# VHH binders against Low-salt glycan biosynthesis nucleotidyltransferase Agl11 (agl11), part 2

Target 1, 357 residues: Low-salt glycan biosynthesis nucleotidyltransferase Agl11 (agl11), of Haloferax volcanii (d4gu70)
Amino acid sequence: MKGVLLSGGTGSRLRPITHTGPKQLVPVANKPVLEYAVEDLKEAGITEIGVILGHKGREEIQNLLGDGSDYGVEITYIVQGNPLGLAHAAGCAKDFVGDDDFVMYLGDNILKEGVVDLVESFESGDFGAGIALQEVENPQQFGIADVDDQGNVTQLIEKPDEPPTNLALIGMYVFSPAVFDAIEQLEPSWRGELEITDAIQSLLEDGYAIDSHVVEGWWKDTGKPEDILEANQLVLEDKSLKKRGTVSDDATVDGRIELAESATIEDGAVVRGPVSIADGAVIKSGTYVGPYTSVGPNSTLEGVHIENSVVIGESSINTSGRIVDSLLGKGANIGSADDFLPEGRRLVVGENSQLKL

## First folded at step 1 (VHH)

Design a15 (framework vhh_ozoralizumab_d1)
Fold by ESMFold2-Fast, scan of step 1:
Structure a15 (fold): chain B 357 residues (1-357), chain A 120 residues (1-120)
Amino acid sequence: as target 1 above (357 residues)
Amino acid sequence: EVQLVESGGGLVQPGGSLRLSCAASGFTFSDYAMYWVRQAPGKGLEWVSEISGSGGSTKYPDSVKGRFTISRDNAKNTLYLQMNSLRPEDTAVYYCATGLEYDWGSYDSRGQGTLVTVSS
């Protein structure tokens, strides 16, 4: 079985964060979202992975993943070009996949339980496809599956007026190579895109059985800032956290923390977990780092009281203010208001920046 | 940077008509499907209409079919909703939306909305 990992899309809902990098590389608990997908595929026994690239972020993604050897996998890069829908993206992998079954994983999604059970379920029978499902409160906004009492898919409906269930399709699929013939026969949807739900419906109409797996535990699509913060909370709550770096004698550390080998918590700092602090980060005197905060690599924090926030990395934060529920982009520089006379703030902000002062 | 700005809402009597407009900027408008969605007081978001990037295909729920017409002017980057035979039940904030990223029918971007009140 091969893997196909989708790493396209513009990341417009995360601007300005995505102006400096692709959405799939935004970190959750100090690890790029895309790495969780690679690790999930490897855990399921999948070692040959095709990564589908869009126009933006090709070099950054290739620099992170390389040839895949650091992850115990072999990576082939495939360029989609224009994002003409999920089925179009899958179709770009035809030559890579050949006659093998494959897992298709959206690279901006994160799952607590990975895809082992999805793959095992698919391999337990003779299926044309397997789909991952999650209960949602707003089924009219999703692709929805109707399933029989044995878990076989009987119908798929895109944005139904009268949803038969509340089981929404989420970013993980398993396909037989029969899906490529289905994709080639598709007409563009109302969006002008080739829809993956239409491809699966085509397989069903051609007589293929479609497996379903209802995912236990949490799932997140990391498309919005609030989704990144919630994913960060969920991962930090469950993750095994190790303290390998330096904690000074007059520092206060309470609760679960991940402290990377070259990270330092200095005298007069207070850290209360669950927290992740990456390599090269320095938490200096007067700093409070509270629950569900991740501090990215090579970042220096001094005097700030920060909680429930993501500091992506390469940042300097030296202020006596309180920061909460925030996503701070790579290279952020936040200085003390005390440095300005007369008292005031100097702000240089980009498009779509949101500030509450 | 995606910006969507709705206009044309207001107070109208039952049986009346209104035309909503949405000015879009920051993306290649003709490449993307556009949507109208609404939210009545105390209710969730309800999908109202869809139009393909070319304007060649449109879709409506039964609640508005035959009464509402979605259209677009790709040269002006503008989306329209013609609403006829309005009912008190149509009272809602109406939003212009687009799916710039493929994501199983979620709306990627939404404007700030325009209020439509149908008096009863």
Scores: ipSAE 0.000, ipTM 0.235, lowest interface PAE 10.8, mean pLDDT 83

Design a16 (framework vhh_5c3l_4)
Fold by ESMFold2-Fast, scan of step 1:
Structure a16 (fold): chain B 357 residues (1-357), chain A 120 residues (1-120)
Amino acid sequence: as target 1 above (357 residues)
Amino acid sequence: QVQLQESGGGLVQPGGSLRLSCAASGFTFSSYWMSWVRQAPGKGLEVVSDISSGGGSTTYADSVKGRFTISRDNAKNTLYLQMNSLKPEDTAVYYCAKYDSEWYGDLDYRGPGTQVTVSS
């Protein structure tokens, strides 16, 4: 079995965060979203991975993943020359995949369970495809599956007004090579795109059985800033302690903390976990870093009270104010306004932004 | 708001050449990747070529590689496709298409298309 990891896509909802970088590299708990997908594939025994690239982030993605050896996998890069939808992206992997079954993983999705059970379910029978499902409260916003008593898919409907179930398709699939013939026969949607739900429907109509697996635990796509913050909370809640950096004698640190080797918490700083602090970060005197905050590499915080936030990296925050529920882009520069009454703030701030609060 | 208008299609003999043009308006043309996409009779949409916003990077489908050349003139807001050594299999409606953001991701707009027929 091979893996096909989709790392294209627009990232428009995360702007200005994604204005100068790909959405798949936005960090959750100081680790790019895309790395979670690679790790999930490897855990399932998948070591040959084709990465489907867009254009704006090609070098950054290739610089992160390299040849895959740091992850214990072998990576082949494939350009989706015309991004005509998810089924078209899958079709671009035809030569890479050959006659093997493959897992297709959307690189902007993050999943507690991983894909071991999805793969094992698919391999337990004779299926044309396997789909990952999650029960949702807003089924009108998703592709929805109807399933029989054995877990076989009987129907798929994209964004239905009257959903038959609350089981939404999420960003992980397993395909047999039969999917390539299904893709070739597809008619484009109203947007001119080849839809993956149409490919799966075509397999059903050709007599293939389609497996379903309802995933356990949380799943997030990372399409909006609030989704990044929620994913950050979920990952930090489960995260193990990493190799420790420097904690000064007069710093106050409690709770679970991930502190990178070259990170420093200085005298007069207060950190309360769960928190992740990356290499080169410096938490200076007067700073409070509270639960569910990740401080990205080479960032300096001084005087600020920050909670439930993501600092992507390369940032300077020197303010006496409070920052909560915020996503701060790479290279953010935040200073204090000249007032003695600070107010709580929620910010989504792009790369190289400059603010006076 | 966004408008894409193709021209240059027509009837041509096998082995002949055509040059397609696409006039773009309603967006900052020089900021977006552009594509030529075709649809043959009774078939789905097929990719032929892409070009980066500055014109420095191009890709081609294997079926047209070495025969077609994509280019753009950002000063004129115009996309081109030079089609050489045309084959009957190249018969299709050709669409000029725009990507939905500065990120090269999803096509969000295409023009009405121009018919290319390669026949003796």
Scores: ipSAE 0.000, ipTM 0.190, lowest interface PAE 12.8, mean pLDDT 83

Design a17 (framework vhh_5c3l_4)
Fold by ESMFold2-Fast, scan of step 1:
Parts: C-alpha cells; structure tokens; sequence
Structure a17 (fold): chain B 357 residues (1-357), chain A 120 residues (1-120)
C-alpha cells in the first residue's frame, strides 16, 4: 500500500499567516500539520509516499520533508498543474501508485487516532474504496455519504442542497487502482471541479463495494485560525509533554508542560500548562503563559500574559498586555508603546487581519 | 532559464486536424504537470487540457473533450496536443504552460504561442 499526501492550496483563509509559508506547515503544538499526516501514514505501515504539491509552498514543503528518511519513509514529489479539484490532484499520482492500493490524505487535516483503523477496515474485504466519515451539523458544506444497515456506501454527493445524512467525508480515503479509471471518465461538477465524491460514486456504479469507517476521536480541517487553535488545544491535551530545557529557580511552572532542550523559563516567569515551548524560546520575567499556548522556536516573551494562543516562531513579544485566542505569525514583533500619555498603538496590519483592541 | 516554444499551428478547414508541439528547456520537465491554454480573438484564456508529470492522468475542457488528445515525451522534453475534428470556434492562439515561476496561472502562459485558424 502506498500513501498519497495532498499538499496543495493557498491557505487564503489563514492570510496573512500563510504569506510566510503554506497552510500545511502551520504548527499545532509546535509541529507542522503536514508532519502529523506523514507520521499517521507511517504508523499504518505506509512507507512509500507521493506528495502532491500545488502552486505555492513547494520549496518549503520539500525542505521540511526532504527524501522522507528522517521520518522512516520514502517521499516522491509530484507537481499538480492547474487546481481542478481533489480528483484531479489524486489522478496526478497514477504513475507513482501503479497497481498498488493507496491511502489519500489531505495534508491540512489532523486526526486523533490516525489511519490505522481505516486501512485495516479496507483490508478486511474486497473494496474499490474506503472512506472516512464523521457526523457533522452542517452537511451542506461537505461531501456526504448515504450508507445501508451494514455500513456499505450507497450514495455520495458533494455539498448537497438536500443532504441524505449527516455523515461527512473527511480528508482520508483508501483506494484501489480502479479509482484512476473512474477519475479519467469524470466530467466537471457544477462547481467546475473534478470531485472525489464523483469518482467514488462512479466506482459504486461500476459494481465496486465501498467501505465506510466512522473515525474514532476528533478530526480537524485546519483551514481557519479558529481550527488551528482548537487543534492546538486537542493535541496539547492528549500529548505526552516532557520538560527537557531550563527552568530558573524563581520561575513558577504548574501543570503539564513541554519544554524543549534549548528553551528557557527565566526567573519571574509563570507558566501554566498544558503548554509547549520550542527550542530557542525564552520566557522572560513578568511573562504569564497560560493553558493551550504553544510558543514556537527562537521566540522571546517578556511581560506579556498569553493564553490559548499559537506563536508560530522567530517572534519577539515585549508588552504588558494580555493576548488570548490568537495566532501570531512567524517573525512577529510586538513591543511596548511609548510610556507617556496619551497612550497609543502603532499598527502595521496585513491582508485579512482581524484585531480587537 | 525556463523556455517553452510552441509549434504546429496554421490554417485548417473545419473537420481537419493539427498536432501542436511544445519544446521545453531550462527546468526538469518530468517533475512538472503541463497544460495547453488558448485565447480566442476577443476572449479570455481557456485551459484546454492538463497532463500529469508521467502522463498517466489527463483532463480536458468540455469544449474539446473527445476531439483533442494531450501527451508528453519526458525523454525529449516535449508536450503535444493532437487536435481532431477542428471547429471554427477552436480558432485561437495556443500556449504551452507550466506554473514553475508563478504562484497562480489560469491566466498565464510560458511560450509565445502558436496560431490556429479554422476556416473554410
């Protein structure tokens, strides 16, 4: 079985964060989202992975993953041309996959339990495809599956006006090579894209059985800042957190904390977990780091009270203010305003920035 | 330096055929998906066909499906478009395209284009 990891898309809903890198590299608990997908595939026994690259972020993704040897896998890069939908992207992997079954994983998704059970379910019978499902409250926004009493898929519809169920397809699939013939016969949907749900429906109409697997635990699509913050909370709550770095004698550390080997919590700082603090980060005097915060590499925090937030990295935050529910991009520089009255803020803001002052 | 050069255009009668070629240089051709894009007089750019890096997967615009065939020869760094059953509405400048130096490209081209005119 091979893996096909989709790493396209511009991350427009995360701008300006995605101007410093692709959305698949935004960190959750100080680890790029894309690494979770690679690790999930390896855990399922998949060591040959084709990574489908889009228009932007190709060099950053290749720099992170390399040839895959650091992850115990072998990676082949495939460049998608025009973005004509998920089925188009999957079709680009045909020569890489050959006659093998493969897992298709959307690289901006994150799963609590990974894909072991999905793969084992698919391998338990003779299926043309296996689909991962989760119940949602807004089925009109997703691809939706109708299933029979045995859990076999009977119908799939992409973003239906009248959904038959609340069972949404999430970003993980298992395919036999028969899917490539289905994709080649597709017509564009009403959205003008080659839909993966149409490819699966075509397999069903050709007489293939389609396995369904309702995933255990949480799933997140990391397409919005709120999704990143929620994923960060979920990962930090479950992760085993180790304190390897330096904690000064007059620092206060309570709760579960991950402190990387070269990270430092200095005298007069207060940290309350669960939190993750990456290599080269320095938490200086007067700083409070509260629950569900991740502080990325080479970041320095002084005087700030920060909670439920992601500091991506390479940042300097030296202010007496409180920061909450925030996503701070790479290289952020937040300093103290002039101390004299009247007080003010000097702001330089990017595209799609949202501020509450 | 990325270079794409189209050839094979010309004047043809309705129902006729033409084969376009695109010679690529300056990049690792086999690592990039390729497209044929056209622009008819007074109209915008239309993506006609795409082909995956190894040639195993292809797509076509509805306007040309069943009549045009895209292919590539990675050993020769060449992209092809076989055009059959040509119609007057196929009259356009045809461009060979890749996204190698672009962040988006539905309105971009890399070659200078080759003119295809379908008239009686």
Amino acid sequence: as target 1 above (357 residues)
Amino acid sequence: QVQLQESGGGLVQPGGSLRLSCAASGFTFSNYAMSWVRQAPGKGLEVVSDISTGGGYTTYADSVKGRFTISRDNAKNTLYLQMNSLKPEDTAVYYCATDYYESGWDLQYRGPGTQVTVSS
Scores: ipSAE 0.000, ipTM 0.158, lowest interface PAE 14.8, mean pLDDT 82

Design a18 (framework vhh_5c3l_4)
Fold by ESMFold2-Fast, scan of step 1:
Structure a18 (fold): chain B 357 residues (1-357), chain A 121 residues (1-121)
Amino acid sequence: as target 1 above (357 residues)
Amino acid sequence: QVQLQESGGGLVQPGGSLRLSCAASGFTFSDYAMSWVRQAPGKGLEVVSDINSGGGSTTYADSVKGRFTISRDNAKNTLYLQMNSLKPEDTAVYYCARGEYSWDYYGSGSRGPGTQVTVSS
């Protein structure tokens, strides 16, 4: 079985975070989202992975993943160009996949369970496709599946105002090579795109059985800033966190923290977990770092009270006051006014940052 | 930067007519299929009509077929919807949409802010 990892799209809902970088590289608990997908595929025994690239962020994605050897996989890069739909992206992998079954994984999704059970379910029978499902409270916003007593898919409907179930399609699929014939017969949808749900419907009409797997645990589509912050909370809550760096004698550290080997918490700092602090980061005196905060590489914090936030990296924050529920992009520089001016904030914020102070 | 701006909505009596317009900028309009979509109060999005990039091929929802006509003027970067024989059930916010969406079109990007159409006596 091969893997096909989708890394296209512009990330418009994450602007300005995605203005200069791809959405799949936004960090959750100081690890790029895309890297979780590669790890999930490897855990399921999938070692040959085709990465589908859009027009944006090709160099950054290739620099992160390389040839795949650091992850124990072999990566082939496939250029889609313009995003003409998920079925179009899958179709671009035809030559890479050949006659093998494959997992298709959307690279901006993150999943506690991984895809081992999805793959095993698919391999347990004779299926044209398998789909991952999650129960949701807002089924009108998703593609929804109806299933029979055996767990076989009977219909799919996009954004129904009268949903037949609350089982939403999430960003993981398994396909037999029969999907390529289905894709070649598709007409563009009203959006002008080749839809993956239309390809699956075509397989049903051709007599293929379609497996379903209801995923255990949390799932997140990291399409909005709020989704990134929630994914950060969920990963930090579940992750094993180790203190490898330096904590000064007069620093206060409570709860679970991940402190990278070259990270430092200095005298007069207070850190309360769960928190992740990456290599090269320095938490200086007067700083409070509270729960569900990730401090990215080579970042320096002094005097600030920050919680439930993601500092992506390469940032300097030297100001009093409180920052909460925030995404601070790479290279953010947040300072305060000095001298005879009233205490206040002089802000030079990185391209990809959003602040409310 | 993609910009879509609808106009022409308003209050009309049942059996009346309206023409909606959509001014497009920030992309090569003639390269894209375009659509009109609507959302009635308390309901989901409904695709009303689409038109291909050249204007030679159109489709319509069964609910509006024979009453609505979609058209485009590529020289003016403008999309139109001619709405005839309007019914109270046509009451909705009408959105101009570019046919190429990313998968995350759920709330973003390639759709205009909408124009309200109310059909009532």
Scores: ipSAE 0.000, ipTM 0.143, lowest interface PAE 16.6, mean pLDDT 82

Design a2 (framework vhh_7d4b_2)
Fold by ESMFold2-Fast, scan of step 1:
Structure a2 (fold): chain B 357 residues (1-357), chain A 122 residues (1-122)
Amino acid sequence: as target 1 above (357 residues)
Amino acid sequence: QVQLVESGGGVVQPGRSLRLSCAASGFTFSDYAMGWYRQAPGKQRELVASITSSGGSTNYADSVKGRFTISRDNSKNTMYLQMNSLKPEDTAVYYCARTSYDYESSGYFDYWGQGTQVTVSS
């Protein structure tokens, strides 16, 4: 069984954060989202992975993952030219996959329990595809599956007004190579794209059985800033957090923290977990770092009270005040206003920025 | 703040024409594929027409092929639906829709407008 990891798309809903890098590399608990997918595939015994690259972030993704040896896998990069939909992206992997079954994993999705059970479920029978499902409270917003008593998919409906179930499709699939013939016969959807749900419907119409697996635990698609913050909270709740760095004698540290080997918490700082602080980060006097905050590499915080936030990295925050529920891009520089007249703030704000001052 | 505002609906007799407009704001219009949906009372929402981000490709529901034409003007952030030879069966609320070209497992529909009523009757 091979893996196909989709790492395309522009990340428009995360702008301006994605102006400094691809959406799949946005960190959750100080680890790029894409790395969680690679680790999940490895855990399921999948060691040959094709990574589908879009137009944006090709160099950054290749620099992160390399040849895959750091993860115990072998990575082949495949370029999707034009972004013609999810099924088109999958189709680009045809030569890489050959005659093998494969797991398709969307690289901006993250989940608690990985894909071991999804793979085992698929391998338990003779299926053309297997789909991962999760119960949701708002089924009208998702692709929804109807399933029989054995867990076989009977129909898929995109954004139904009257959902037959609350079982939503999430970002992980298993396919037999029969899917490539299905993709080749597809016509573009109303949005001009080749849809993966249409490929699965084509397999059903050709007489293939489609397996379903309801995943246990949490799942997040990381397409919006709010989703990143929630994923950060969920990962920090579950992650084993180790304190390797330096904590000064007059610093206060309560709760679970991850402190990287070259990170420092200085005298007069207060940190209350769960928190992750990456290599090269320095938490200086007067700083409060509260629950569900991740402080990325080479960042310096002084005087600020920050909570439930992601500092991506390479940042300097030297200001008195409270930052909450925030996603701070790479290289952010936030300083204190002058103590003398004229008082004020100088702002340079990009598209899709949201400020509450 | 993303906004889609439809206009141009109304009451018209069979065989006549209407032109719908969708004014978009709060995003880079030229980056997104766009579409028109309609929903009649007691029926599910259905695709009417779609257009790629550049306008280089269009798609139509079989029921409207040859009668409706979708177009866009990226310089004005506006999408249009020219509806010719209208039939009573075309009576519905018409919605403007924005899609994303990002990967998504289920395919999200990002934003849609409030809708504009089209009634074709004697």
Scores: ipSAE 0.011, ipTM 0.307, lowest interface PAE 9.5, mean pLDDT 83

Design a3 (framework vhh_7d4b_2)
Fold by ESMFold2-Fast, scan of step 1:
Structure a3 (fold): chain B 357 residues (1-357), chain A 120 residues (1-120)
Amino acid sequence: as target 1 above (357 residues)
Amino acid sequence: QVQLVESGGGVVQPGRSLRLSCAASGSTFSSYAMGWYRQAPGKQRELVASISSSGSYTNYADSVKGRFTISRDNSKNTMYLQMNSLKPEDTAVYYCAADLYSDYWGSDYWGQGTQVTVSS
């Protein structure tokens, strides 16, 4: 079985964070989202992975993943060109996949369970495809699968007013090579795209059985800043956190923390977990770092009270304000305006920035 | 965040025309597939017309084929719906929507809606 990892998309809902980098590289608990997908595939025994690249961020993604050897996998890069939908992206992997079954994983998704059970379910029978599903409380807001008594998919319905089930479709699929013939026969959807759900429907119409697997545990699509913050909370809650760096004698550290080897918590700082602090980060005097905060590499925090936030990295935050529920982009510079008269804070903030002082 | 604002609705007699506009804020407008939905009194919201991010593909509900034309101007961050030969059955609140993702876990943005009334 091979893996096909989708790394396209513009990340417009994460602007300004994605102005200079792809959405799949936004960190959750100080690790790029895309790395979680690679790790999930490897855990399922999938070591040959085709990464589908979009128009932006190709170099950054390739610089992160390389040839895959650091992850114990072999990576082949495939350029989609014009983004004509998920089925079009899958179709670009035809030569890479050959006659093998493959897992298709959307690279901006994170889930606790991984894809081991999805793959094992698919391999347990003779299926044209398998889809991952999660029980949700608001099925009207999602694509919903109807299933028969054996767990085979009978229907996929987008945003139904009267959902037949509470089983929402999530961004992980398993396909047989039969999907490529289905894709070649597709007409563009109402969106002008080749839809993956239309490919699955085509397989059903050709007599293939479609497996369903209900995923246990949490799942997140990281499309919005709020989704990144929630994913950060979920990962930090579950992650094994190790303290390897330096904590000064007059610092206060409580709860679970991940402190990277070259990270430092200095005298007069207070850190209350769960928190992740990456290599090169320095938490200086007067700083409070509260629960569900990740401080990215080479970042310096002084005087600030921050919690439930993601600091992506390369940032300097020197202010007496409180920062909550925030996503701070790479190279953020937040300082005090004490050098200016009259007294006050001088703020230069970008589009879609949110800051409570 | 993307904000969508509809305009161009109103009251019109059967057989006449209206043009709706949907203005979007954001420099990534060209990345969205977009569509017009409508909701008539006592009915569910339905897709009327859609257009791909590039404008190369359009699709229409059977009830409006040949009468409505969807278009977009990515340089102006605006999508249009030209409605010709309007019928009383076209009376509805019209919403524009922008969709970033093609899967069923779609993330979309909605305008507040604009009323179109076709009365004789």
Scores: ipSAE 0.000, ipTM 0.268, lowest interface PAE 13.1, mean pLDDT 82

Design a4 (framework vhh_7d4b_2)
Fold by ESMFold2-Fast, scan of step 1:
Structure a4 (fold): chain B 357 residues (1-357), chain A 119 residues (1-119)
Amino acid sequence: as target 1 above (357 residues)
Amino acid sequence: QVQLVESGGGVVQPGRSLRLSCAASGFTFSNYAMGWYRQAPGKQRELVASIYSSGGSTNYADSVKGRFTISRDNSKNTMYLQMNSLKPEDTAVYYCATEYGDWYEYDYWGQGTQVTVSS
């Protein structure tokens, strides 16, 4: 079985964060989202992975993943030119996949349980495809599956007014090579795209059985800043956290923390977990780092009270006050006002920024 | 629920103008980048123009630069496409869409509005 990891998309809803890199590289608990997908595939026994690259971020993704050897996998890069839909992206992998079954994984999704159970369910029978499903509170906003008592898919409906179930399709699929014939016969949808749900429906109409697996635990697509913050909280809650760096004698550290080998918590700092502090980060005097915060590499914090936030990295934050529920992009520079009155914050903020001060 | 509704399409002669509108509801419009796309029969979808959430940055396909202007009014949850100097090759169904983080998959699309530029 091979893996096909979809790594396209511009990340417009995450601007200006995505100005410094593609959305799949935004970190959750100081690890790029895309790395979780690679690790999930390897955990399921999948070591040959084709990475589908979009127009933007090709170099950054390739610099992160390399040939895959650091992850114990072998990576082949495949370029999708025009953004013609998920089925088109999958179709680009035909030569890479050959006659093997494959897992298709959206690279901006993160999943507590991984894909081991999805793969095992698919391999337990003779299926043309297997789909991952999650119960949701707002089924009208998703593709929805109807399933029989055996867990076989009976129909798929995109954004239904009257959903037959609360089972939403999420970003993980397993396909037999029969899917490529289905994709080649597809007509563009009303949106002008080749839809993955149309390919699956085509398999079903051709007599293939379609397996379903209801995923246990949390799942997140990381398309919005609030999704990144929630994923960060969920991962930090579950992750094993190790303290390898330096903690000064007059610092206060409580709870679970990940402190990278070259990270430092200095005298007069207070850190309350769960938190992750990456290599080269320095938490200086007067700083409070509270629960569900990740501080990215080579970042310096002084005087600030920060919690439930992601500092992506290469940042300097030297200011009093409180920062919460925030996503701070690479190279952020936040300083105190000059020693004069009236005081204030000087901000330089890009388009699509969301600030609550 | 989320809706995008296009209007303003029609049949015009070459060299004339049309203004398309896209009315959005059911989401926080001001937080999303928006785009206009078009598709002629038997052709792939093509990005025509895009505009970021604040309206401060725009992008255009080379084929429409200097002729089309994209704009938005966040107070009215509406995006516009002013199409000047229309050519027969501009004939297509025009769609508005949000950029929901995925360039190959969008969260919300309109139903489309037909633009026909007659010979």
Scores: ipSAE 0.000, ipTM 0.246, lowest interface PAE 11.5, mean pLDDT 83

Design a5 (framework vhh_8pnl_2)
Fold by ESMFold2-Fast, scan of step 1:
Structure a5 (fold): chain B 357 residues (1-357), chain A 122 residues (1-122)
Amino acid sequence: as target 1 above (357 residues)
Amino acid sequence: QGQLVESGGGLVQPGGSLRLSCADAGFTFSSYAMAWYRQAPGKERELVARITSGGSTNYADFVKGRFTISRDNAKSTLYLQMNSLKPEDTAMYYCAAYSEGYDWELSSYDYWGQGTRVTVSA
């Protein structure tokens, strides 16, 4: 079985964060989202992976993953031409996949249990496809599957007004090579895209059985800032955290903390886990770092009280006050205004910024 | 430049009509695919209609036969003609533009406007 990892799209809902890099490289617990997908595929025994690249961020993704050897896999890069949706992206992998079954994994998705059970379920029978499902509270916003008592898919409906179930399709699929013939016959949807749900529906209509696997544990796509923050909480809650760096004698450290080898927590700092602090980061006096915060590499924090936030990296935060529920882009520079009178804040804000002062 | 500015919204009774405009001050309007999205109070943004740089159009099922998307490349302006308006059409309407080579999902649009409000009520 091969893997096909989708790494396209521009990340417009994450702007201005994605001005400096592709959405798939935004970190969760100080590790790029895309790396979790590669690790999940490797865990399931999948070592040949085709990475589908869009036109933006190709060099950054290739620089991160290389030839795949650092992850114990072999990576082939496939450039998608004009993007026509998820089924079009999958179709670009036809020559790479050949006659093998493959896992299709959306590179901006993350899940607790990985894809081992999805793959094993698919391989246990004679299926044209297998789909990953998650129970959701808002089924009208997702593609929804109806399933029989054996777990076979009987119906798929995109964004239904009257959902038959609350089982939403999530970003992981397993396909037989029959899917490529289904994709070839597709017409664009009302959205102008070749829909993966239409390809699966085509397989059903051709008489293929479609397996379903209801994923145990949490799942997140990382398309919005709040999704990144929620994924960060979930990963930090479950991750094994090691203190390898330096903690000064007069620092206060409580709870589970990941402290990278070259990271430092100085005297007068307070850190309350679960927290991840990456290489080169320095937590200086007067700083409070609270639960579900990740501090990215080469970042310096002084005087600030930060909680439930992601500092992507290369950042300097030297200001009093509280920062919560925030996503701070690479190279953020937040300092105290030097103006004495009149009092005020000097702000430079980007697209989709929302501030409460 | 790439600035998008919507206009033409307003209050209208059910069954009425409105024409929305989106002006683009960018230097290559004719090279972009364009779309109209809307966001109803308390709901997510949804695609209403799309037009490619070549003039091909796609519509959401809930507006087919009632709305018409068009573009005037000489004026760098996108239009949405809305007929037979329903209370369910009440929303903020957004103009969006994207390079066709970079959009494999709807959230990947390169430029967004600030929106224009449409209210359909008695």
Scores: ipSAE 0.000, ipTM 0.238, lowest interface PAE 11.8, mean pLDDT 82

